# Miniprotein binders against o43061: the designs that were tried, part 31

Target 1, 338 residues: o43061
Amino acid sequence: YNHSPEIQRSVYTLTGLAPSSKMAFVTMLTVRAANGENEVENTQQDWYYNSTRLLVHRLVKFKPTKSKYPVVVLAMKGIDQWKLDQLQEDGAIVKVVDPLYAHEVVDDVNDIALLDSRWSMMFTKLRVFEMYEYDRICFLDSDILPIKKMDKVFDVHQLSYSKDSVLFPPTLFYKPRRSIFWRRFTEEFAAYGLTRDDLYPYVFAAVSDPGMWHETPPPFKDYFNAGLFVFKPLKAHYKRLMALARFPKLYDNANMMEQSLLNFAYNSAGAFPWESLDWTFNGLWARKNDLPYLKAVHGKHWQPEGSLGYDEDTSKLWWDAFQEMQTYHDQQRNADLY
Below, E stands for the ipSAE of ESMFold2; O stands for the ipSAE of OpenDDE; V2 stands for 0.75 times the mean of E and O plus 0.25 times the DockQ between their complexes.

## First folded at step 10 (miniprotein)

Design q1 (at its last look DockQ between E and O 0.01; V2 from the best seeds 0.00; counts 0 for: pae E 12.4 > 1.5, off the site)
Fold by OpenDDE base, look of step 10:
Structure q1 (fold): chain B 338 residues (1-338), chain A 81 residues (1-81)
Amino acid sequence: as target 1 above (338 residues)
Amino acid sequence: STEEVRKLIDEAALLLYLAAWLIRRGDFERALRWLQRALDLIREALELARQLGDEELIQQAEQLIREAEDLLRKAEELKRS
């Protein structure tokens, strides 16, 4: 009870964000080699590219889910130009970004729980935090499928502190994977060359991760999924995030990649507690009974029966959506020919 | 261009996955439509690959034609059953 996110938030002034025209949906497209070995090695298909196209289509073209906000695809350097051109044709703003290599981010790469080729570029998602041209960004993983309008995802709060509040610096506890002892981390902003005023006010909101199949609605867990989050890009927060990223021991040795880092950086007991978004914005482990409530479903729904997290109803939903996109493009091509 | 051929091959292969899914769902009419579209794309890709003299792309396109034709036969068989 004493460490509930609600109590920690009571110390902060929650203010509604004013409407801004500088909001965007942002997704990231990585090079295929970064998607890891567990995708069926033999498929010549770039499923993340295909899913990214579908996401873009839903947010830009498909009337029931079409957003008024721009959609940006952060494309990792090395993606085929024709894929980038296609995403632009689909209506996305394409921005090519250099990868963030783990060895450039982390002081000791041996502190990363899993050292494989997939993990070498796991921090590339952090490039979204450098998009200072926007007041608010909703980041979405490429395997998120919008099924309703999502524009209200930006209706989040800005957190500030009262100057009169002698807020003791929050103490976080972390346990390195090979340690039997909990360690204390007391954050000192001066260590980053930052003041408190540089870091506040801030925006960071995400959806609780149920971690498995769940009832409807899912139970709340004080751990968020990094597949969808809303934040305000700030140079100070990027600097802070990169400083924390240096030390995987703080964030479970990056066991869940950038999600581990973000859950540490925006820990409910920390200086920057995350805001809970409505679960309907990120339907994790979704089934038929969740669908009436959801605004988006999240998963590799293109995968065949027998795959981890396979569900017939969500699979059908994805393939029906994909078929609609293909039909749309066929109709456009035919209209341009006549 | 080689890039154009690869784009056509990738698009065609994706449509084969869609068609295969539709077959599993019993939607044979839509499956047949996407199979025909895939075949058209592959045939174009094959012709361009031949013009380029790219043996790898020729082989890939020919393989996809075989796969598309197999799915077509399967869809037609299941439609009659």
Scores: ipSAE 0.391, ipTM 0.781, lowest interface PAE 1.0, mean pLDDT 88
Fold by ESMFold2, look of step 10:
Structure q1 (fold): chain B 338 residues (1-338), chain A 81 residues (1-81)
Amino acid sequence: as target 1 above (338 residues)
Amino acid sequence: STEEVRKLIDEAALLLYLAAWLIRRGDFERALRWLQRALDLIREALELARQLGDEELIQQAEQLIREAEDLLRKAEELKRS
């Protein structure tokens, strides 16, 4: 397997990141179905908040997985201030962001296949592409649990850029004359004054999505999971993503929400192919045989037996990690008293 | 009319991009169906553009036919693999 840890280590030593490079881990905390009237009850059972705190703890405080890079929580406007304060005390940098509503992003909301009430804010993750103060970001969903050091995730090639690496003309620069679809697309992009040289070099790396029940190691598939990805935030790429987002028909009618968009925007047949990151950074549908190799497990492992994707070994791993975090905070509270 | 030809071309271009995406995901059966539909639309657009004598639309439709046929060829080769 060409992406084994030994081979990935060798590749990473060939990438020349500057010592002044500013890296960050970024996660997002969103408002769940709560309408604000039951925030206290939601706090008691808000597992996304709990998993966000655990992720921060594992990257900031827990020595076996602690990172040397900052951890940023992008919090959607409307999260209670005490939750933001707690995440800051836990060691995260907290930034409040406005949601991106689907009706403000797409030209025709009827082109979206998803009927879930959550579709209205499905593009809010794209705010991470606006964090231009960083040279490289590793975004990770809040239900990812680091179990080993993750800092090597940033060692991804910039040198994989190629203007000649296209099977089909880039979607943003395909210009059929008199096409009403492509005139709108072209006019909007050209209105920002963007050229191909504004879009290169770029960085976008993610882990291949192996499917629900896979072998160890999982087989490669040319489709990535958007729960973890490494990229360089660039204004040109944000504008490109927003331009593409207008047309859900281009990305499978947003069938997998923003994951559909990102897989289209960085598809291997286009002008900006994604790079395959080592599978061990994003352990999807993980089982016991995967655990010795994984640097992170990805899933809602707090959920009880009978839940979709439940696995006894990853569930125990998650609850042990959560208990360790609670013990850590109890010890810190007692030290503060004395 | 020229607007009718542009509408056909726009729909075909969308189908071509969807097909290219499906090819990369290995879903050759759906990709081939979208490619055939796209070619039908482009051929209709080309016939109408020739009736109108619009050289720009003729050249655009002919370019799209070449792109669609290249995708068809690639899809058939990858499907046999």
Scores: ipSAE 0.000, ipTM 0.314, lowest interface PAE 12.4, mean pLDDT 77
ESMFold2 (binder alone), look of step 10: mean pLDDT 88; pTM 0.851

Design q2 (at its last look DockQ between E and O 0.02; V2 from the best seeds 0.00; counts 0 for: pae E 16.4 > 1.5, off the site)
Fold by ESMFold2, look of step 10:
Structure q2 (fold): chain B 338 residues (1-338), chain A 81 residues (1-81)
Amino acid sequence: as target 1 above (338 residues)
Amino acid sequence: STEEVRKLIDEARLLLYLAAWLIRWGDFERALRWLQRALDLIREALELARQLGDEDLIQRAEQLIREAEDLLRKAEELKES
């Protein structure tokens, strides 16, 4: 039979979702060093904290980009309390989470292409899938900078399958490279302790990753960037993700960490194809020609000229935004003293 | 054949993408490993493209070599700084 994504989509029903009061933006603040002090990693940690504050500021305080939805920071255990207190004062809901270490998640850590102390906690982002109190979450990496209103990112669809369709069932559209055992594992929901009704309908939407410098707009690639995605937290999908995570050989030996896992779990040819969001919500490899369209730029724009992916226009945007945030806080302190 | 050359190029482009993100995350050791693997694939693609006499594929492979070498230079510079 045919493995075309177009044929697989004909078995599914897409239903647009109305706004909900239980929608949230969620980001994550992590600790990367697992041992003694490393000056490079400590400096990068401070800039992750700075960029997290800037993201919160842009969604909570800065009127041109302010959201009507709450902003949650998942802070990994071990982040200094004063940083958590500051993020809460900035207007975020702060929740502390335990890390998910690779050795706790995978059956054989040797199946991971490269593992050291910086990457040992690569699965901690999966904690976001446990936030069942929300109907929809937009996850954003902390190095995403909103430059326009972001709230329309929640205008996504839930995917259902047609129970009376004469087309092939979704589980039969995927034939993994591995043995019959792995095909059964990935196609038979009972291997996860789940039924089809536990897993459908679902929501998972992300932005196609152009992979490098690109024209405007970037070309579509059937591989999404896990720095921004919109989903509905479902216990069945978390259980499935944790089951798949056990076997890094299924997702390219975790070469792109959790991004590899998510791309496998929601691959367009499988049982749970991802929805493509408009590229302007996650501006990857962004340059001047992209900026009039972008709602957010994604990158470590605080890094100096000479860094890989450096662009003078996005760097200026980031530093101007950071300065605006600092001025905002200075003015708030002065107003409080008045 | 030309199909095999295109597959080598596509795999190399993915490896270049992965290396660029590893460089941004400061994992220079993995980035350099991926870059070397990408260069090996591109050089194989270039040799096959020359055997076929396909000027378009030759130009594409040569451009990718330049991109990979630029990334390698950046990774080595950032590792030292």
Scores: ipSAE 0.000, ipTM 0.180, lowest interface PAE 16.4, mean pLDDT 79
Fold by OpenDDE base, look of step 10:
Structure q2 (fold): chain B 338 residues (1-338), chain A 81 residues (1-81)
Amino acid sequence: as target 1 above (338 residues)
Amino acid sequence: STEEVRKLIDEARLLLYLAAWLIRWGDFERALRWLQRALDLIREALELARQLGDEDLIQRAEQLIREAEDLLRKAEELKES
């Protein structure tokens, strides 16, 4: 791409990444915090588990969406062993991880916008950033359904800086809770015990979040959904993320949980701007008109009519996919019996 | 103040760098937004520099406007291609 302005050539370089044998899809299966009052819902099917199985099935077994890359399920400690065994049988690599509790991550938990039990473990997703055995990871929320091959999601760029660049880290802006004024945050890498060289080059790419029902294609927003992102695991970046995570005031008081943190850490105006992936990799608020273009749909599509974000076409798509998975397993069991 | 103008110029430069990155990524819409913001900052800086009568700062701001406009043209051309 020879058309970079001279100014850019002097400071930053983008390099396309070659294929690597050390790439993986990663999803997370969390234990639902038993909300004490709704213990009665323990009889409800663990739809997140079912959705995780479906995601694994689509990436490992189902020919139209089957990937050549491994699928890792980060399972939070406390998940029933039979679920872990089933996911392994489905063809996932299961890795059990300890939760990251908000009180361990955040200096002041009162800075979190919502103190709900569900928020206590919101940072557990950050464990994916410790997976240094991989060169690139595509993280997917368990409620993402692949409908086409997604392997091209790893075709992202590495961002490097010129050593001769005198550019100081850009200033980020944040609005503390109950403040009417924006404050400046100038990032000092030395505060993390890191140099610029520790932090570059990096990879971080995600899909713009439309935030609501949208036209086809969705309008671009300079805010990404944290349900799908591609990155290079780096110790320096994990250290940086954990340092930033200490202060929810920097990232909208964690109003959107880890998504708020990531959008701050990889802010387009920051030292580590996020790369925009094609919207088709993460079909948020998808409808019938989007489906021909999408590689994946994202949502709780198992939910009944009347649920927030319910769509008949995407719901049917999910249930058809779920039934195909069940049929597949029934056929395999029958084949093993004969 | 001269320091305020310098800060605006520095911020605008950063936005131009970011915009140029976004152009490389093919994110023309976001590039255009950052370029517009950069232009706004540079225009403010230019106005302040004019008020101060600082010819050096005026020239720097005018140069940055040209750079921003060139990037805008490139972003638009690439968006239409």
Scores: ipSAE 0.015, ipTM 0.274, lowest interface PAE 8.0, mean pLDDT 85
ESMFold2 (binder alone), look of step 10: mean pLDDT 87; pTM 0.847

Design q3 (at its last look DockQ between E and O 0.80; V2 from the best seeds 0.00; counts 0 for: pae E 3.2 > 1.5)
Fold by ESMFold2, look of step 10:
Structure q3 (fold): chain B 338 residues (1-338), chain A 81 residues (1-81)
Amino acid sequence: as target 1 above (338 residues)
Amino acid sequence: STEEVRKLIDEARLLLYLAAWFIRRGDFERALRWLQRALDLIREALELARQLGDEDLIQRAEQLIREAEDLLRKAEELKRS
């Protein structure tokens, strides 16, 4: 007895990884650029370089958090060679990339709401989606500090298309500035030079962004933090991202830079919903009660009391980790002498 | 080379931040230990900068010595208190 077709549903699978799959942790090191700078000579303390070193150390050398997977640093062109050499010596694979300037990506830069002078290169993180040599990547911002083993972060679903899915035709939603009404944007994959089948299966998983101080665990919010995400780099998905990126009005005028774009492109109501990772992989707005559960703490914890998001327990944790790294390097220098 | 001097200066400044952090926590013994390590690096950087004749690097190293001595004085005063 079946007098009607089933309501179209989304389908998920946990398959597709072979034992020979190439997986990697990837982070990015950028220059602190002002408008018009081609290369930057660093004349002040570079916390991003040093935070990147700490992240590499924690995934490559520090036994309590060491990974079995390679760690790749995508370094933007213009970073001092001695910093790149040091990161290689620390155990990272270093790959130099060209920046992605906003004027090269969007149709009209006046549609971008950002007032920060760094907006011109805001899309450079998207270079990670071109690393097709890997079967699965976990991207991490350089201000993420692993405090436990991270390798289980790759245990996420490969998502498949179902022809019974209610998600077709593929439609995204956005709210234009000064409007109280949501609008529809129906994707036309042929306009990207793609068929629907080119885009499946896919992997995209991230941690819900609480956006503020929270209880333990944080409540779920249907908006993810782009500081950590797990995905399969696919040419079709890169083409789609570049096509959507052209129109900042679709993704909140790039108010949160590439995070706005990714939340639009992988919106839970769209054809490619994001998968929610366990919150413990990306500890946002973390405080003492979170720490026993967290695998990583996310924030600029080197900053002094009074800074936005300052917490004394995460500050101590970061400086203890930094001290451990310095002790490690001192011991290696002494071992080389004898 | 000038690159080696810049690396020593960068590491020493980081160790001064680490020492200052321990001073604020009241852990003066660790602060003094890291401060001494920083001073060792700065002295090495200064000697190399003088061998190279690089006046800018010499001035940067000498400024770091003054900052380190200021932290040392502060740490000794607070430890006594």
Scores: ipSAE 0.381, ipTM 0.798, lowest interface PAE 3.2, mean pLDDT 83
Fold by OpenDDE base, look of step 10:
Formats: C-alpha cells, structure tokens, sequence
Structure q3 (fold): chain B 338 residues (1-338), chain A 81 residues (1-81)
C-alpha cells in the first residue's frame, strides 16, 4: 500500500511514533437536523445515538473489542441530557461542543453544492481538530462497528519535511463550480500566518474509500473516507484547515462535506499527503468475504433490506452486536437490583 | 419525569426493532424475549405518563403497546407455522 506518489516520498521523512498515554478514540453525536415540518419529531428512532452507544460499548465494555484507550463522544450542544448521561454510563467521556455553522466557516455559502439541513452542521466534525489535550486521535463515525481490537490504528507515522529540499510548494488543482478548466492552487502558509515549521511534523492517516462494492481486498484509491482517521491535534493544522474551509471551490464545493475538505487539505499531491491505513480498520461496503480480515465495519447496518448498501451479513453483525449490548445492560440492571 | 418517560419509550421502541429483526430471521425465541422486555418498559412508561397527566406521552405509550402486541401475535403465528 505504498501508493503515495513516489515523488512526495523523496521529500518527506516518515518517523514511527512511540506509544503515547494521550491517545483517544473520538466520535461525534450531532443533533438531528429538524427534518422539515412533516417528520413527526417523536416517531423516528435516533439511529446515530443507538449506533454511538454500540460503538462506545464495543470499545469500553465488550471484551473482544475493548480498547485500553479512552473513548470520547463529542456531543453537539442541544442533545438531550439523558442521552449524554447514558453515554457516560456506557463508559464514554462526553464533551459537549458548540456547532460550527457553515455560514460562519465559509465565505460564500452559495459555493456549497448541497444546501440542505445537513450542510449547516457538516463542519462541526472539525471540532475534533481542536482536541489539543491528546497527542493522537482516532476519529470514528458513529456508524462504525468494531469487530476486533482496533488499538493498532494508532501505529502511524509522523511526517516531516527534509530541510535540504528546496521544495517548490506542491501544486493542487481544483475545478471551480461550473468551470470546465482546472485551476492551480499553490499553498502559501504565510497566508495563514503560519510558517512551515509550525505545520511540521504532522500526523494524518486514513483508509482508502473504495466507493462501491469491491473484491477482497478492496482496490486502493487515492481518496480516503473521512469516517475514520488518525491525526495529531495541532493548532497550526486547525488554523490551516479553517482557512481552507472558507473556500468550498477548492474542495469540490463540499460535495462530500467535510470529506471533500479533508481530501483537499491532506491531498497526496499537496504539502500534507495523507498516510494510508490498512483497509481492515474501516470496512466500507463490506461483504462476508471481508469479515475475516476486518477490524471494523462501516455503514448504516441497521437499515432494512432494500436500503442502499444493505448486506445481510453485516446487518446480522450489527443486530447481533446490538443484542449483546442490550443483554449486557439488562444483566447490569439486574445485578444492581440484587 | 417527562424525560424519564421519553427515555423508556425510546428504549422500548428500539427493542421492538430488535424483536422485528429476530422475527425476520426466524428466531422467535429471541423475538419474544425482546418483545416482553419492550412491553415491560412501555408499561412502566405508561404508568409514569399517567401519573404526570401527560396525554401525549400516554397516547405514545399506548400506541407502542399496540405495536408490540401486533408483533407478538405475528411472532407466535410464525412460530406455529
């Protein structure tokens, strides 16, 4: 999986990171966008909450997948207190965060491809980049189900630049909305009030997104899924990320929301190429044949048959895992009563 | 509290989804277990809602009881077939 373009490898030095006591798994729980007038507020199950509970349970309580690292739930302000309390009972550290509204982040909101209720909150995920109390964070979407121990996900490299390399700033290309022509973007760190030394060394690793059903193993694509990534929180990188976020035109008009931004910011042809994690840490579009290899499966596996991306085997895994969690809690409640 | 009732209703509804999934898989024993647990939670929620005099929560709990009973009947019918 040495698929970083050879040219950039000559410029960057990869250094293995020693274990740190300041590492965490982090997930985010958002407030349900008030879907329009017709969704009877009260009838729909909070699947993301349920999936978050299951993720927490797997990482904190369930012996086969239990991690030694803390699990933090970044909860958006406005989530019901009982949900927060339950997540704490499940063993998560709950941190309430203010949303990042798109209109506060983006210079022109009209540059966003999809102006739906979800786009307004898409940047709230970027709050994870402000968690400077940790040396490394593994962010996980709440629809990731650990099926094996994931602690080795933190075994990533730090990237530094060679001082001797007169590196011409890498050039990224972007296609503005409705443009036929690609434009060149040359990153100037001074535009952020940053030096190169402020930005290096860095850590950013993620799993290649196959984008569809795939063979085992999936083919590598130079595009990562933002549902799982490992990074080092750095003030300079947050500042850089927020500066880039101002201009959706740079990152495909946020077509894939924060994933578009991150793939631009950590582009393989850019100043901060992403490190490829083993595909087994983020089983996207997983099938039965993938399961023996996977450490986690990623998808809305609670969805019924006929849903996009439905797979019987992964759905079975999710519901069986959910049933185990419920059984665990029932046993705990009964033990507390006697 | 109203919040406690809402929590119980939410939990019960989730258990109904779990039970329905087991029904689809032909695991009627597990389906029945989770249906019973859901019913217990809904009954508790209903009692608390009645004590609070919250008609909306009462109606929601009663509706979930009906749904649970329908699933129970379905599970029993399929178990006998």
Amino acid sequence: as target 1 above (338 residues)
Amino acid sequence: STEEVRKLIDEARLLLYLAAWFIRRGDFERALRWLQRALDLIREALELARQLGDEDLIQRAEQLIREAEDLLRKAEELKRS
Scores: ipSAE 0.684, ipTM 0.891, lowest interface PAE 0.7, mean pLDDT 89
ESMFold2 (binder alone), look of step 10: mean pLDDT 86; pTM 0.820

Design q4 (at its last look DockQ between E and O 0.01; V2 from the best seeds 0.00; counts 0 for: pae E 24.0 > 1.5, off the site)
Fold by ESMFold2, look of step 10:
Structure q4 (fold): chain B 338 residues (1-338), chain A 81 residues (1-81)
Amino acid sequence: as target 1 above (338 residues)
Amino acid sequence: STEEVRKLIDEARLLLYFAAWLIRRGDFERALRWLQRALDLIREALELARQLGDEDLIQRAEQLIREAEDLLRKAEELKRS
């Protein structure tokens, strides 16, 4: 793929990282049911909690996948305290966050294509961009299951802007909802109260989203999945994201919620192109042929045959992992009794 | 509040940049619609800034009104061409 000619990549790997650098895996546990009266949402909340526990277990306790970096769970306000206590006992750092309401983020909520009851808090994942105490974060959705060591995911480039290059206004492209035509958006950083020096260098890397069943390896698409991404939290980039977020028409009417925003903000042809991570870190639409290569599988693998995205082999893999975690905890309880 | 005024100004500035882009593409009808929305936001911001007595925000809003009106005149001139 092509990057803007002004953008230069430099190697900023773990081997040269300053001793003060802090890396973390961060996941999020949200309140999906607005009032808790929806049985389907309550059942899914229980499985999202279970899946979050499994993710923590695989990164903290399970030796074949254990990380040397801390694991942080951002828990949205309203999650039961006993769930937070359990995640902390499992070895996670637990931080409670306030939601980001869509009406506080966007100027016209009618520009948002998604009209279900959860739209009001759809931007809450953006709270991860405010964790400035870390040098690098790998965010991962709670339905990601590590199956191999993940720590090399932090081997990403720091991206710089050449001061001597020919200066062009940054240009973004977007496709209005229900249109087959692309439009241009020229971004002026001064309109945000920012300069180029505030925004460079930066880090943002993610895995290309195949969007469907695929061969092994999946073909590259210039659109990334926001279920796993590596970045450096920077105040200027958070300010930029919040400014762009105000206008859902620019990012496909938030059709894929924050994923649409991030793909717009880090478009490969714009001022801040995303870096493509190795596909094996985020195994979307995964099947048996993918498994020897994957470091993580991504999906709601607890769901039964007939569910969207069901695959027999990844389902078995997930249930085996879940049973191993339960056995681990049963063994800990028995050791405590004796 | 001062934060409300800054939010209105920030949105209006983004709309002005989008409208300028549309003018360069020759999409004058959409440019004029976005310019009108930008002006509505700036006028609201100006009235709130005056209510608060914030001279810096008043000057920012007044400058943006002049810029938006200049873009409007340019877009109308080019549309008639």
Scores: ipSAE 0.000, ipTM 0.093, lowest interface PAE 24.0, mean pLDDT 80
Fold by OpenDDE base, look of step 10:
Structure q4 (fold): chain B 338 residues (1-338), chain A 81 residues (1-81)
Amino acid sequence: as target 1 above (338 residues)
Amino acid sequence: STEEVRKLIDEARLLLYFAAWLIRRGDFERALRWLQRALDLIREALELARQLGDEDLIQRAEQLIREAEDLLRKAEELKRS
């Protein structure tokens, strides 16, 4: 696992980070996009809420996966108070956040590849970059299930630039929608009202996305999944990220939503290359053979057989974990009654 | 409160999904336990909904009772087979 392209190692100095008491796991719970006309079927189970509860339970209560670090749920404004209360009871710190609407973030919403109900809220995840009270955050999608202790995910490096490197600013390439030709993007920090010193040192680490079923271990791809990443919240980086977010044309017209943006912003060929985390922290498309190695599995494992990405072993793992959580709560309720 | 009723209904519905999954896996004994728990929650929800006079919540709770009873029958039938 060559963590960084060779070119990056020559330009950037990697320094180990000291332990910090200001680290947290953070997940986000969004309001279900009101399916427009058929508001009537509020009858569907909130799987993301349930999965969020399970994630919180694993990190806070379940001894084999219990973390020493706090777990924060960024809850979008409009979530039912009883859900927020339950997540607090589960041991999460609940922080209510206002949504970031795509039309407020993007200069031209027509540059977004998919204009569905989900795109409007895709940038709300970027609120995690405003959590300046923490030195390091591990963001987790709510459909990640910890199966081992994950605390070592914070053992990442800080990247700094060599002052002596008269390095030409890295050039990124992007392909505008309907263009056959690649265009060059040379990042000018002054355009953001930032200096290079405002932006360095930085922390950003994620797991390579295999994109499909894979062998064990998965092959490395220079593209990361945005379902799990470790970073240092910095005002300068949030400002930079929001400036880049204005132009979906730079990041594949947001084809993979915030993941496209983040892969552009922290591109390996750019000024802020991402650090590769061990694949075991984010088990994408996991099978039975991966499970002995994994610290977490990532997917909608509550889905029935026949669903895209269904796997019997990971499905069983999720439902068994869910049962343990339910059993735990039943025992607590019974203990409170006596 | 209406919110409490909704919470109970949502919790019960989740347990029904879980019970259905257990049935598909042949774990009928565990399915029956979770179905009973779901029924208890729904019955509580139904009582509270009746006290509130909320007809929508009453209907939802009654529907979930029917679903739970259907799953119970299915689990018992499959357990005997």
Scores: ipSAE 0.199, ipTM 0.659, lowest interface PAE 1.7, mean pLDDT 87
ESMFold2 (binder alone), look of step 10: mean pLDDT 87; pTM 0.838

